# VHH binders against F-box protein At1g11810: the designs that were tried, part 3

Target 1, 377 residues: F-box protein At1g11810, of Arabidopsis thaliana (Mouse-ear cress) (q9sa94)
Amino acid sequence: MTTTMSTLPVVLVDEILARVPITSLRSLRSTCKKWEASSKTNLVGGKATARKSSHVGFILIGDKICSMKLDLNGGDDFVDTSVNQVSAFDGFAISQLFHCDGLLFCISNNHYSNYTLMVCNMYLGETRLIQNRSLFESYQNFCSYAFGYDSSKNRNHKILRNNSVSGGYEIYSLKSDSWKDLNVDLEKSIHLWRLGSVSLKGNAYFRVIKVIEEGVWEYNLLCFDFTRESFGKLLSLPFESLGDEGEGIMVISCVRDDHLAVLYQRDTLGIWISTEIEPNKVSWREFLQVDLATLDGFPDVFIAGRFIVDEEKQVVVVFGQETELDLNHGNAFIFGRDGYFTSFTVGDAPPEDFTSYVPSLVSLQIDKTGKRKARDD

## First folded at step 11 (VHH; from y5 with T99S)

Design z3
Fold by ESMFold2, look of step 14:
Structure z3 (fold): chain B 377 residues (1-377), chain A 123 residues (1-123)
Amino acid sequence: as target 1 above (377 residues)
Amino acid sequence: QVQLQESGGGLVQPGSSLRLSCAASGFTFSSYAMHWVRQAPGKGPEWVSSISGSGGSTYYADSVKGRFSISRDNPSKTLYLQMNSLRPEDSAVYYCARSYEIHGEVYTPFDYRGQGTQVTVSS
């Protein structure tokens, strides 16, 4: 017994509408079908059909989700990009976007100022609204989220939530469709970035700060292990941030779901890629170092945002932050070795987020017993 | 050494206004985002409002939007909450809190230091 494309589950409209007051699940399905066709030519398939020079994913521009395909070539026109707004989400103002195992986890407001948590399999055209645990919406404000899965054979996808107001943690299991309180043993000196983590191999990695004494802190990396449902120890970074007076910028990304990458920007923009990474262990290798002051024609002000590593081309694509419209430079840069750089534009405003996408056959449909269906590999 | 002290609460009639203050000391005030949180008897803490370190960005819970106004005066290290058109359901102990803000990014959890200030709206 195997699942084929002709037998893939379809999200049931009536079941979804009973859970949330939203206007158009049919539009979401239509958008997923368009994406499915595009992805099959460039992403889905065996290793023999994969394109090393292509990056496919979703970006958040303003509060709208856009699909993006980024082709890196050689020569005069090094980058080709295709960016299209995903109209299925037009009824939502998306504030955060996570990718794990071919699923998108989105956080949005709707027209009634309610926070909506949703998980979407864009390849299968399935969506699942995550019921809030409390009828009182106020404690969901300023929550930090992470998305991952455990190491069971049929991966149980989970959402971690930290409430900034109370400091409490909760974890949601897609399999059981339920939240539970989570006791977390973190030192009070560890503070998590409210808006983000990245998922790698089922676990979530947070940019954190460790407060040494009042006003003195350093960046660190922290893993939440979704199998053990606990944080690991602070993971060493390949750069020193203590004493930078808050001027250094740290950003985290994944490299083709295999490794973490970390970017650190001060006077130099440095990128490292993990050679080993587990909840309690990390090793790094240097990927690229760029002295921004030596780049001819580079803008005077640049603050790194999200980034994409391309090991094949030996470049990094970095989206900028806090840019005004710039007719001479785009809102994204490609940096390479020996002082190489170029710029390009992704949409009308700087992207606020980016997540790579890999299609998956993970089903979000709940069977008659209320349990999540097992994933076919 | 780090201190936050709330004040300005009281007993008022519905429709009244109050101005809460939070005096800060022992840290670089402008480097932190600041927050108001309230807790009514028998309920969990409820986020009310937040303001960026510079004061340039403000955020409000839906229950208070349009009635409350958060502000800060960085030279005097003081956070304010102007509460207008008060309702009985606004009755609570109000706390101020800080959080690290680095390059506009807020880190969690909120750091509370005071005993709060009681606001009671009754008639």
Scores: ipSAE 0.696, ipTM 0.868, lowest interface PAE 0.9, mean pLDDT 77
Fold by ESMFold2, fold request of step 14:
Structure z3 (fold): chain B 377 residues (1-377), chain A 123 residues (1-123)
Amino acid sequence: as target 1 above (377 residues)
Amino acid sequence: QVQLQESGGGLVQPGSSLRLSCAASGFTFSSYAMHWVRQAPGKGPEWVSSISGSGGSTYYADSVKGRFSISRDNPSKTLYLQMNSLRPEDSAVYYCARSYEIHGEVYTPFDYRGQGTQVTVSS
């Protein structure tokens, strides 16, 4: 019993080092380059016609990563979508997807006894497997993850992991290629959503609940600062959730790489965008307020999921959490001012995540000292 | 007060079956996700299985999938773990645990667990 763990890590490492074929990565890189070129030329191409808003990124549909382009002014209809499964990940069942600094952090559960953790630079065609510490530390334990970087000159990308069973935290450094235990000073009344966080400017933002007494809680926002490797204070929300008796829905998202957005749904759908956002400071402005009860033809049962803000068109695109229950509506909605809404369909299953993509020159290769190579400009 | 009490452990031979129970009180049982966690001597705690508040969704660690079955009876506020084809490596103290579940989404960490029940599988 004493010596079994040292043997298991060596065998497991061989199984984890499976590589994505280079040819598949080169094909995906060409798709990412097309997105970069399209982003740089949109205003030139759109001046002679109606203005076009384009959102590009990756989306989880079922357990597959898909590339997505969403055009709000597409030709002969209002919404034009392009969704293509990313074949480089065909052998993986992806359960979670994070974007930070042009990198994707992916969690896959297609290995029999372990989850596979990987970081991908889709623009450079680089993939890096993240090694676990040992086989005995359960790979299928209920964990939540976050992805970010510190403020060092060359940015050290890091992964935070919280074990639901122990409540313990670990942090991985790409630079050192190693995990360490993290002693976190977080109030025990604070609980993090297990399946997600959002990365913004190197730090991770969590939807959390603060338990006030048994069965009584309120939503809060919490930042993990990857430079200090600690949580900040609870950040104020532009809405009150205490007294909603668990019926309110809070969702967070990024507006490009500039701001955080928050959605809160009860009888109304409210969206706010941050004007300032730091680990210990936040300010909000209202973006959109929709009274769902006043929308003629809107489904009686709707639960908001991940969303995209389009400031130019003054609309929000919201993916529904539940499966399609109404044959007259899709699984995604666009809301605007003055009662405007429409719906459309994305994929064959409800979308679970969406992440905007920005190309990156960050290298994932490790030099001989175990440090990440300096970023090429 | 929140209380979780496990029972049904014991000493068995390999290949045997056991059913664990967890009696819950002091909270609205159906409003929380429930979990089984085990811990062998000298090892860290290991997640075994989870079930949603409604009972509609169940999840298992790979080490027990196909051998263990989690269920709950919300009227009686009782959580169960049926353990079949037991192996010596299943020997551990088994704990019942709960977590907040809001709109089907689980929050971490687990906030309460019981005293545990010992399961020993002798070869």
Scores: ipSAE 0.697, ipTM 0.870, lowest interface PAE 1.0, mean pLDDT 76
Fold by ESMFold2, look of step 12:
Structure z3 (fold): chain B 377 residues (1-377), chain A 123 residues (1-123)
Amino acid sequence: as target 1 above (377 residues)
Amino acid sequence: QVQLQESGGGLVQPGSSLRLSCAASGFTFSSYAMHWVRQAPGKGPEWVSSISGSGGSTYYADSVKGRFSISRDNPSKTLYLQMNSLRPEDSAVYYCARSYEIHGEVYTPFDYRGQGTQVTVSS
C-alpha cells in the first residue's frame, strides 16, 4: 500500500539530489551525440584526420560510483578519460550497479537496515528506495540480482532476486511497489554468477554455468524475460568451454543498447557480438581475436573484467580485475587488431563494474490523481 | 555422492564458546566455497559466514563479526566455525553449505547443505 517515495527519508533524498551535478548528466548526453556524429565523420574520412569516439557511463571503483567519459582519439593520444566521483552517493558503500532504461539500480550495505536497494534517475534527480522483505536482509550479499522492464505501454520496471540459500526467486515491481515470490522453472544444474547480469532491451542476461557432472561444468548464457517473468532456453556461445579445465574467463557486456557482446579469455582473448538476441535465440559474429601470449610488454598477470566495444575504432576497452603492482600498464587496456594494445588508469584500483548510460525522462514518481499529465511522455 | 555432516552443537551459557565442524565427502573440497547458515525456529535462514576454496578470503555477517571465526582444513575436508561470546540470539540450527567458485567468483544457489547441528544459548 505505501509507495517507496512516500516512505523515503526526506534528508537522504535531498542529499542525493543536491549532490548530483546536472552538468555531469548533460555532459553525458552531449558525449553520446558527439559519438554519433563521429561515426558519420568516419564514413567520409578521405583525409587522414583523427576521429573521436566517446563512451559515457557510470563506473564502480571500490564502493564509490563515479561518472566516466572515455574518449578514443585517433593519432598521438589514443585515449582520454574523465572520471569524477558522484557526491550524491557519498553516504553509501555501493556493492553493485545496474543500468536499464536510463535508470540505475544500486545496492548499498552501509545505511538503513544494513542494506539499501535504490533506483535512481540521475538525469531527473529522482530516487526511489526499495523496501526489503525482512526475511532477506541478511542475505543480500548472497543474492543474484537483475534489473529490467516489461513490454507494457509505460514499462513497468522490475527487480529479480535469487536467494543463494534456497535457490528461490522473487520479483519486485516498481509500479506496485511490492515483492512477490516467483516460481521459476530452471534446471538444478544451472548456477548463476552471483554478482552480475546485464540488461538489454528490458531483459536481463546472465553468465551461468551448466553442471554436466560433479565438478564438470561449462559456461552458458541465460536470459530472464521480464514480460513473461521466466527464463528462456540456454543460449549458445560462440566458444567451447568444456574441456578447458576451468581456465577460461567469460564476461558479458552491451553494445550501444542493441547487442550483447561476450569476451572469452584464455591465452587468447576473443570478443563476439550478437547479430540476433532474444530470450530463446542468439546468433554471433566475431569482432576481435587477440593472442595475449604474443604481445610484447604485456603484463604476465591479467584477468579481464568489464569491457566496452568500440566498433568504429575496431578496439575493445577491457578493465582488468585486481592485478599485481604494475604501474607501467595501468588498470585498463585497449586491444585492437594486429597486436595493438595500450593501457591507461581510471582510478587507484581496477573498476569492479561499469555501465553505459543514456539519460532519459523515465519518471520514478507516480501521478496519484490519475488525471494529470505523465512525465514519461 | 556429495555429503556434508555438521557436528559440535550443544547447550551452553551466554558468553561461552563452541566450535562447529562440517565433514565433507564426495567432491574436491578445496574447489568450492563453503558457508555457514543458521535458522532459528519461526525465522528464515540467515547467512553467517563464508570462506573461499583456498581459505584465503573470509566473510562474516555483521551480527557475528568479531565473535565468530570460519576456517577450513582442506587435507581433512573439514569446515569449522569457532563461535565465541555466544548470545541467546545465536540459538539456531547451523548448517554448512557449498557453492561453485570459479576464478574467485561465487555462483548461486548453494547446491548442497548438511542436516544441521543445534546450538542453544541459555542460562
Scores: ipSAE 0.696, ipTM 0.859, lowest interface PAE 0.8, mean pLDDT 76

Design z3
Fold by OpenDDE, fold request of step 14:
Structure z3 (fold): chain B 377 residues (1-377), chain A 123 residues (1-123)
Amino acid sequence: as target 1 above (377 residues)
Amino acid sequence: QVQLQESGGGLVQPGSSLRLSCAASGFTFSSYAMHWVRQAPGKGPEWVSSISGSGGSTYYADSVKGRFSISRDNPSKTLYLQMNSLRPEDSAVYYCARSYEIHGEVYTPFDYRGQGTQVTVSS
């Protein structure tokens, strides 16, 4: 019997699917019905065990979306990283990247002009272009965006954005393919970081500052609940971050799909992971504390931009921000317990907006009736 | 108290130039990103231009790109908007506004704006 792709044992198919690049999954699911079925089963059952040991997702480098696989190994070869540009976005200059539930929300612009909003399902190979409301076109570069979904049976994915001048909000629904004004009350003393939103379990969490008095502020978290379409209470952080006492930088990241992590950098670098997180409540545990001044080879000037937590290896990977001095040439630093420290190069520029990726079966197609097609069960 | 005061507006002919100024007081000017927005009668506010705290980065709306230039003088706490090749559609009240900037990261919304200065471009 000639071995064909269709005659391969299911266990082998599963192994292949678990090890191939995430950008290849679309092609592989189309190999045959057996592969498609196996692929779907693996997505629903989380059986892709091999992917659990690595950090796989999409990143933004410059204006290009890339896939990234990060394996943190032991010994001398501690890091195995593969970064590949995603061709699906060729021709687009991407300025922002969001991930939620296997969907990518991307903002494309050309030098802060001609903004294009798009949602992509990389697994299904579907893209939806979102029509902008003319009134917001001029403010696109200063809008804070959030990407999430509601608790409906089919998870209606939504996009929140604010108006930087008016302080107003609007929300886009994939299901209705339309924008609406959202009347939400946010205190005037709360300011959102434009690029600071992270999606977790359908909600979005913003890095915000709470202004106490003129020139005095502290970092907080703010959740937007896409089910209720409202903001939660300010979520307290496990560190003091008064701006008048020294300006630290706060970064937020997801730990897989379960927890939120916060990084706070001043003289020291601290990482905390949420133990419980809800729109109105959060609890934290300390993960790492690092005195940056004690680390040989750590640059004098460094501002954290993004980070990845590996709980299994008990390390944090931190990427810097690009500065005007171009001091960060894509170098990343790994911090561990007991003073473990190493570095590696990711590319020519530091990655932005890393997010763990799990494929989604959410269809972005609109049927003839103007309704989003249901998910293939 | 935070204060922003715009000046330099007026009535001009198409093709003319104006330079707007915004005097800032009551805060550390260099620590904030500054913005120009305009509002024409019967229309909503329109973003025009932005500049980082250091002045190293500038941004423009497509409608004014190549014609307008934003700048700032941090020692004098003054924001400027040089407007060249003015058109009737540029007629509006122009406002300067500020936003927090922390480690080069800009926060939204704009929290303060001035009273505005009227710019009218007419033949």
Scores: ipSAE 0.842, ipTM 0.937, lowest interface PAE 0.5, mean pLDDT 89

## First folded at step 13 (VHH; from z3 with V106Y)

Design d23
Fold by ESMFold2, fold request of step 14:
Structure d23 (fold): chain B 377 residues (1-377), chain A 123 residues (1-123)
Amino acid sequence: as target 1 above (377 residues)
Amino acid sequence: QVQLQESGGGLVQPGSSLRLSCAASGFTFSSYAMHWVRQAPGKGPEWVSSISGSGGSTYYADSVKGRFSISRDNPSKTLYLQMNSLRPEDSAVYYCARSYEIHGEYYTPFDYRGQGTQVTVSS
């Protein structure tokens, strides 16, 4: 199946590009560099000299994509949050977002059409609509996705798609502007979380379960290598989940675009950070362990969602899932050592996803020969 | 020994209604998400509808939304699909299918399906 950018609806392309004026592009570039600079303080006199620690990215709130800046102030763990809806996505109900290489891949369900797949460079103000194959439109609600790039010189960005009904896989190449079927060699005992993968150094990492027998399974980690276009072997986790069926909660996140972090919640909340991570190899170090039962005033029901690791402050920020309402707490928690915790509220509705952001000069434009241009740098 | 048995198919005229059932056994029915999938002759399988283990969340393909209704009865381990305003393009073998659901999140792919029940919509 071949999809060409020239067949995209003109009104959608013009509307998206018109939402990023030239002056906003320069302002966004300056703001993104300031966010990056403020989150990386000069290392003078050991680890404790930075007063603010900033996390910048995009967050999904009530099907709207928002930019977020989260400052963890020194001295009292006071949190300062700035959340602004991104107007370039007005008119789209975003159900999932991915970040890779400074690009956002967004999945939306909008009026009068099937699901829309978009790749955006917010720094350059470029948007590329990805046409679906007509034969696949009827099952789009039950596809899973991953976003990454290969190791080629100019990085070919790619989208992996899995059909829950057949278990079949497809891969889209931004360079060729086309989908192809992909033969995947996974054991039938391996099931992937349908809506969740994170991108790290061009590859995608999935929370999976491996079924041992009926109703008996354990969590595992699995990498899709976008260069080889194949899955690696199951990666070891730093915790045991067998026997925790229906109880344990596993969440994955990235740390500074070069490490993976894993959260495992049972009676305790454990956080580990990878020391090495490749498609077929992983090593872990412990970052934080919290015994939730010993926290005075902690909610009776808590289910961890996405999280952010702050190594400088030695804390983790965890967004709670929508079903754990507590009038005495916000929708986000900060956990630290020695039983420290606090809560705060992000946005007017529970956040559904979060990605860190670093600006990129990757061009999404097609030159007049129909091939993606080499990076302008 | 997971088993899924569909029933309730038949030959009907356009605009008619039909109700499908799926009897489940060999597993804790309420712990799994359940799905309806259909396949017309010479075509690939197509997802139709899904329902959470508790029955609290339902989802529909665009082609059937507003016309079909999925439900489940956990005590009797039975999944249902009410199909209204049937069209010739709804003609297919309909399968019920199961998937893992953990903390409200679905896993892929669907791991079991039944033998199917034929629905034919013809004047």
Scores: ipSAE 0.701, ipTM 0.870, lowest interface PAE 0.9, mean pLDDT 78
Fold by OpenDDE, fold request of step 14:
Structure d23 (fold): chain B 377 residues (1-377), chain A 123 residues (1-123)
Amino acid sequence: as target 1 above (377 residues)
Amino acid sequence: QVQLQESGGGLVQPGSSLRLSCAASGFTFSSYAMHWVRQAPGKGPEWVSSISGSGGSTYYADSVKGRFSISRDNPSKTLYLQMNSLRPEDSAVYYCARSYEIHGEYYTPFDYRGQGTQVTVSS
């Protein structure tokens, strides 16, 4: 029996699918029906065991989207990284990258006189350009974005953005391919981080500051519920962050698809992971505390920008921000318990954005009726 | 009390130049990002330009890029907008606004703005 791609054992197909770059999955699924089926099964179940040990996602370096595979189990060196530019975004200058439910949401300043929102399903190879409403077009660079989905059966993916000048909000529905004004009650003393939010379980969590008085503020979290299309209550953080007592930096990230993690950097680096998280409630557990001053080789100037928590290895990977003070030149640091500390280089520059990636079967096609065209399985 | 006061507007001919100023008081000026926005009659507000607290980073709307220059003088707590090659479509009330900047990170929304200064570009 001639061994063909279609005659390969499912186990082998699964192994192949688990090891190939995420950007190759589209091509591989098209190999044959068997591969497609295996691919779908593996994607839905997160069962690709081989990928469990690695952190796979997309990053923004400069204005380019790249795939990144971070393997913390690699050989003699603790870290094996693979970064590849994603050709699907050729010709686009990307300013921001977000991830929600296997979809990439990008803000691009190319091809249009104004910034354009793009939604991309990398697995299906589909891209949708979202048309802006004229009222918000000029503020796209300063808008804070949130991405999520509602609790409907087929999940309606939505985009929230604010108007930086008016303080208003609008929300885009993927299903209807339309924007609407959103009347939300947000206290004026709450300010959102402009680079957006982290998506978790269909909701979005914003890094915010609560202004107590002029020049005095505190970090908080704020959830936007895309089902209710409303903000939750301010969520308390597991650390004190009064701006007047020394300004630290807070960074938020997802831990897989289940938890939110917060990093607070001041003189020390603290990482907490949510044990329970809802729009109106959060609980935290401490994951790691690091005294940065005790670390040999840690730079004098470092500002955390993005981070990844590996609970299995009990380490945190922290990517720096490019600041006026330090370009960080693509260096990342790994912190662990008991003083574990090492560094590696991601690329020419640190990632501006990082998003973990799980492939999605969400179609971005709009039918003539304004409904998402269900791909005929 | 936080105060922003714009000045320098006026009636000018197309192709001319104008320099707007915004005097700030009541807050630590250098700790905030500053912005220019404009609103034409019958239109919503439009973002024009932004500058970081330190002045090291500047941002412009495409419609004004290459023609307008934003700058700031932190000691005098003054924001500026140099407008060159003015066009009729630049006619609007121009406002200065502020937003929080923390460790080089920007926050939204703009929380304060002035009363504005009228710029009219007409032949």
Scores: ipSAE 0.854, ipTM 0.944, lowest interface PAE 0.5, mean pLDDT 89
Fold by OpenDDE, look of step 13:
Structure d23 (fold): chain B 377 residues (1-377), chain A 123 residues (1-123)
Amino acid sequence: as target 1 above (377 residues)
Amino acid sequence: QVQLQESGGGLVQPGSSLRLSCAASGFTFSSYAMHWVRQAPGKGPEWVSSISGSGGSTYYADSVKGRFSISRDNPSKTLYLQMNSLRPEDSAVYYCARSYEIHGEYYTPFDYRGQGTQVTVSS
């Protein structure tokens, strides 16, 4: 029996699929029906056991979206990183990148006086450009965005944005392909981080500050529930962060698709992972504490920008933020238990964003009838 | 109390220049990002320009890019907007506003703005 691609053992197909770059998954689907089916079953369901040891996702470097594979192996050569520019975004200067449920939401500040919003399904090779409500909608560079979905059967993906000037909110629905004003009440003392939120289980979580008094604030976490289209209560953080200009930096990230992680950097680097998280409730467990002053080779000036938690390896990868004071030339640091510390270079600049990627079958096509093509189950 | 007071507006001809000022008081001026926004009659507020607390980073709306220049003097707690090559469509009430900046990160919304200064560009 001549071995064809379609006659390969399922185990082998799974291995192949696990090794295929995320940007090549689309092409792989076209190989044969069997591979397509296998891809649908194994990749979408998170069952790709083979990817357990690697972090695969998209990163924003400068204004370019790149795919990244980060393998954290044991030993001195702990890190194998592959970074490739994603051609699908050629011609777009990307300013922000969000991920939710296998979809990418990107904000582009290209030649057009207006920010272009786009949602992409990289697995299906679909892109939807989101049109602004009106020609007069002034793009505010300082709007905060969130990407999530509601609890409907087909998961209606939605985009939340605020108006930095008016303080109002708008919400876009993929299903309706329309914006609407959202009347949400947020305390005036609450300010959202401009670069948006982290999506988790359809909800979005914002890094926020709550102003206590003029010049005095504390970090908090705020959830936006896309089902209810409302903000939750301020969620308590596992650290104290009352301060002013001298306060530490808080960073949030997802741990796979299950948990939220928070990083707090001041004199020490602390990482906590949520054990339970809901719009109005969160519990935390400590994952790692690092005394930065004890680490040889750690720079004097470093501000955490993004981070990845590897629970299997029990390490945290921290990317620096490029600041006026510190040009982190693409260096990343890995922190582990028992004083484990190493560094590697990702590129010419630190990634501005990182998102783990899981393929999705969510179609972005709008039927001429205005109906979203249903997920072919 | 936080106060922002705009000045420098007026009636000018197309192609002319105008310099707006915003005097800030009641807060640590250098710790905040500052912004200019404008609102024309019958239109919603429009973002015009922003500057970081240090003044090292500036941002402009496309509509004003190349014509307007934002600057700040932290010791005097004053924000400026140099407007060159003014057009009728630049006619609006101009407001200065502030927002939190922490470790170079910006926060939204703008929490305070002034009373505004009227800029009218007409032949």
Scores: ipSAE 0.830, ipTM 0.933, lowest interface PAE 0.5, mean pLDDT 87

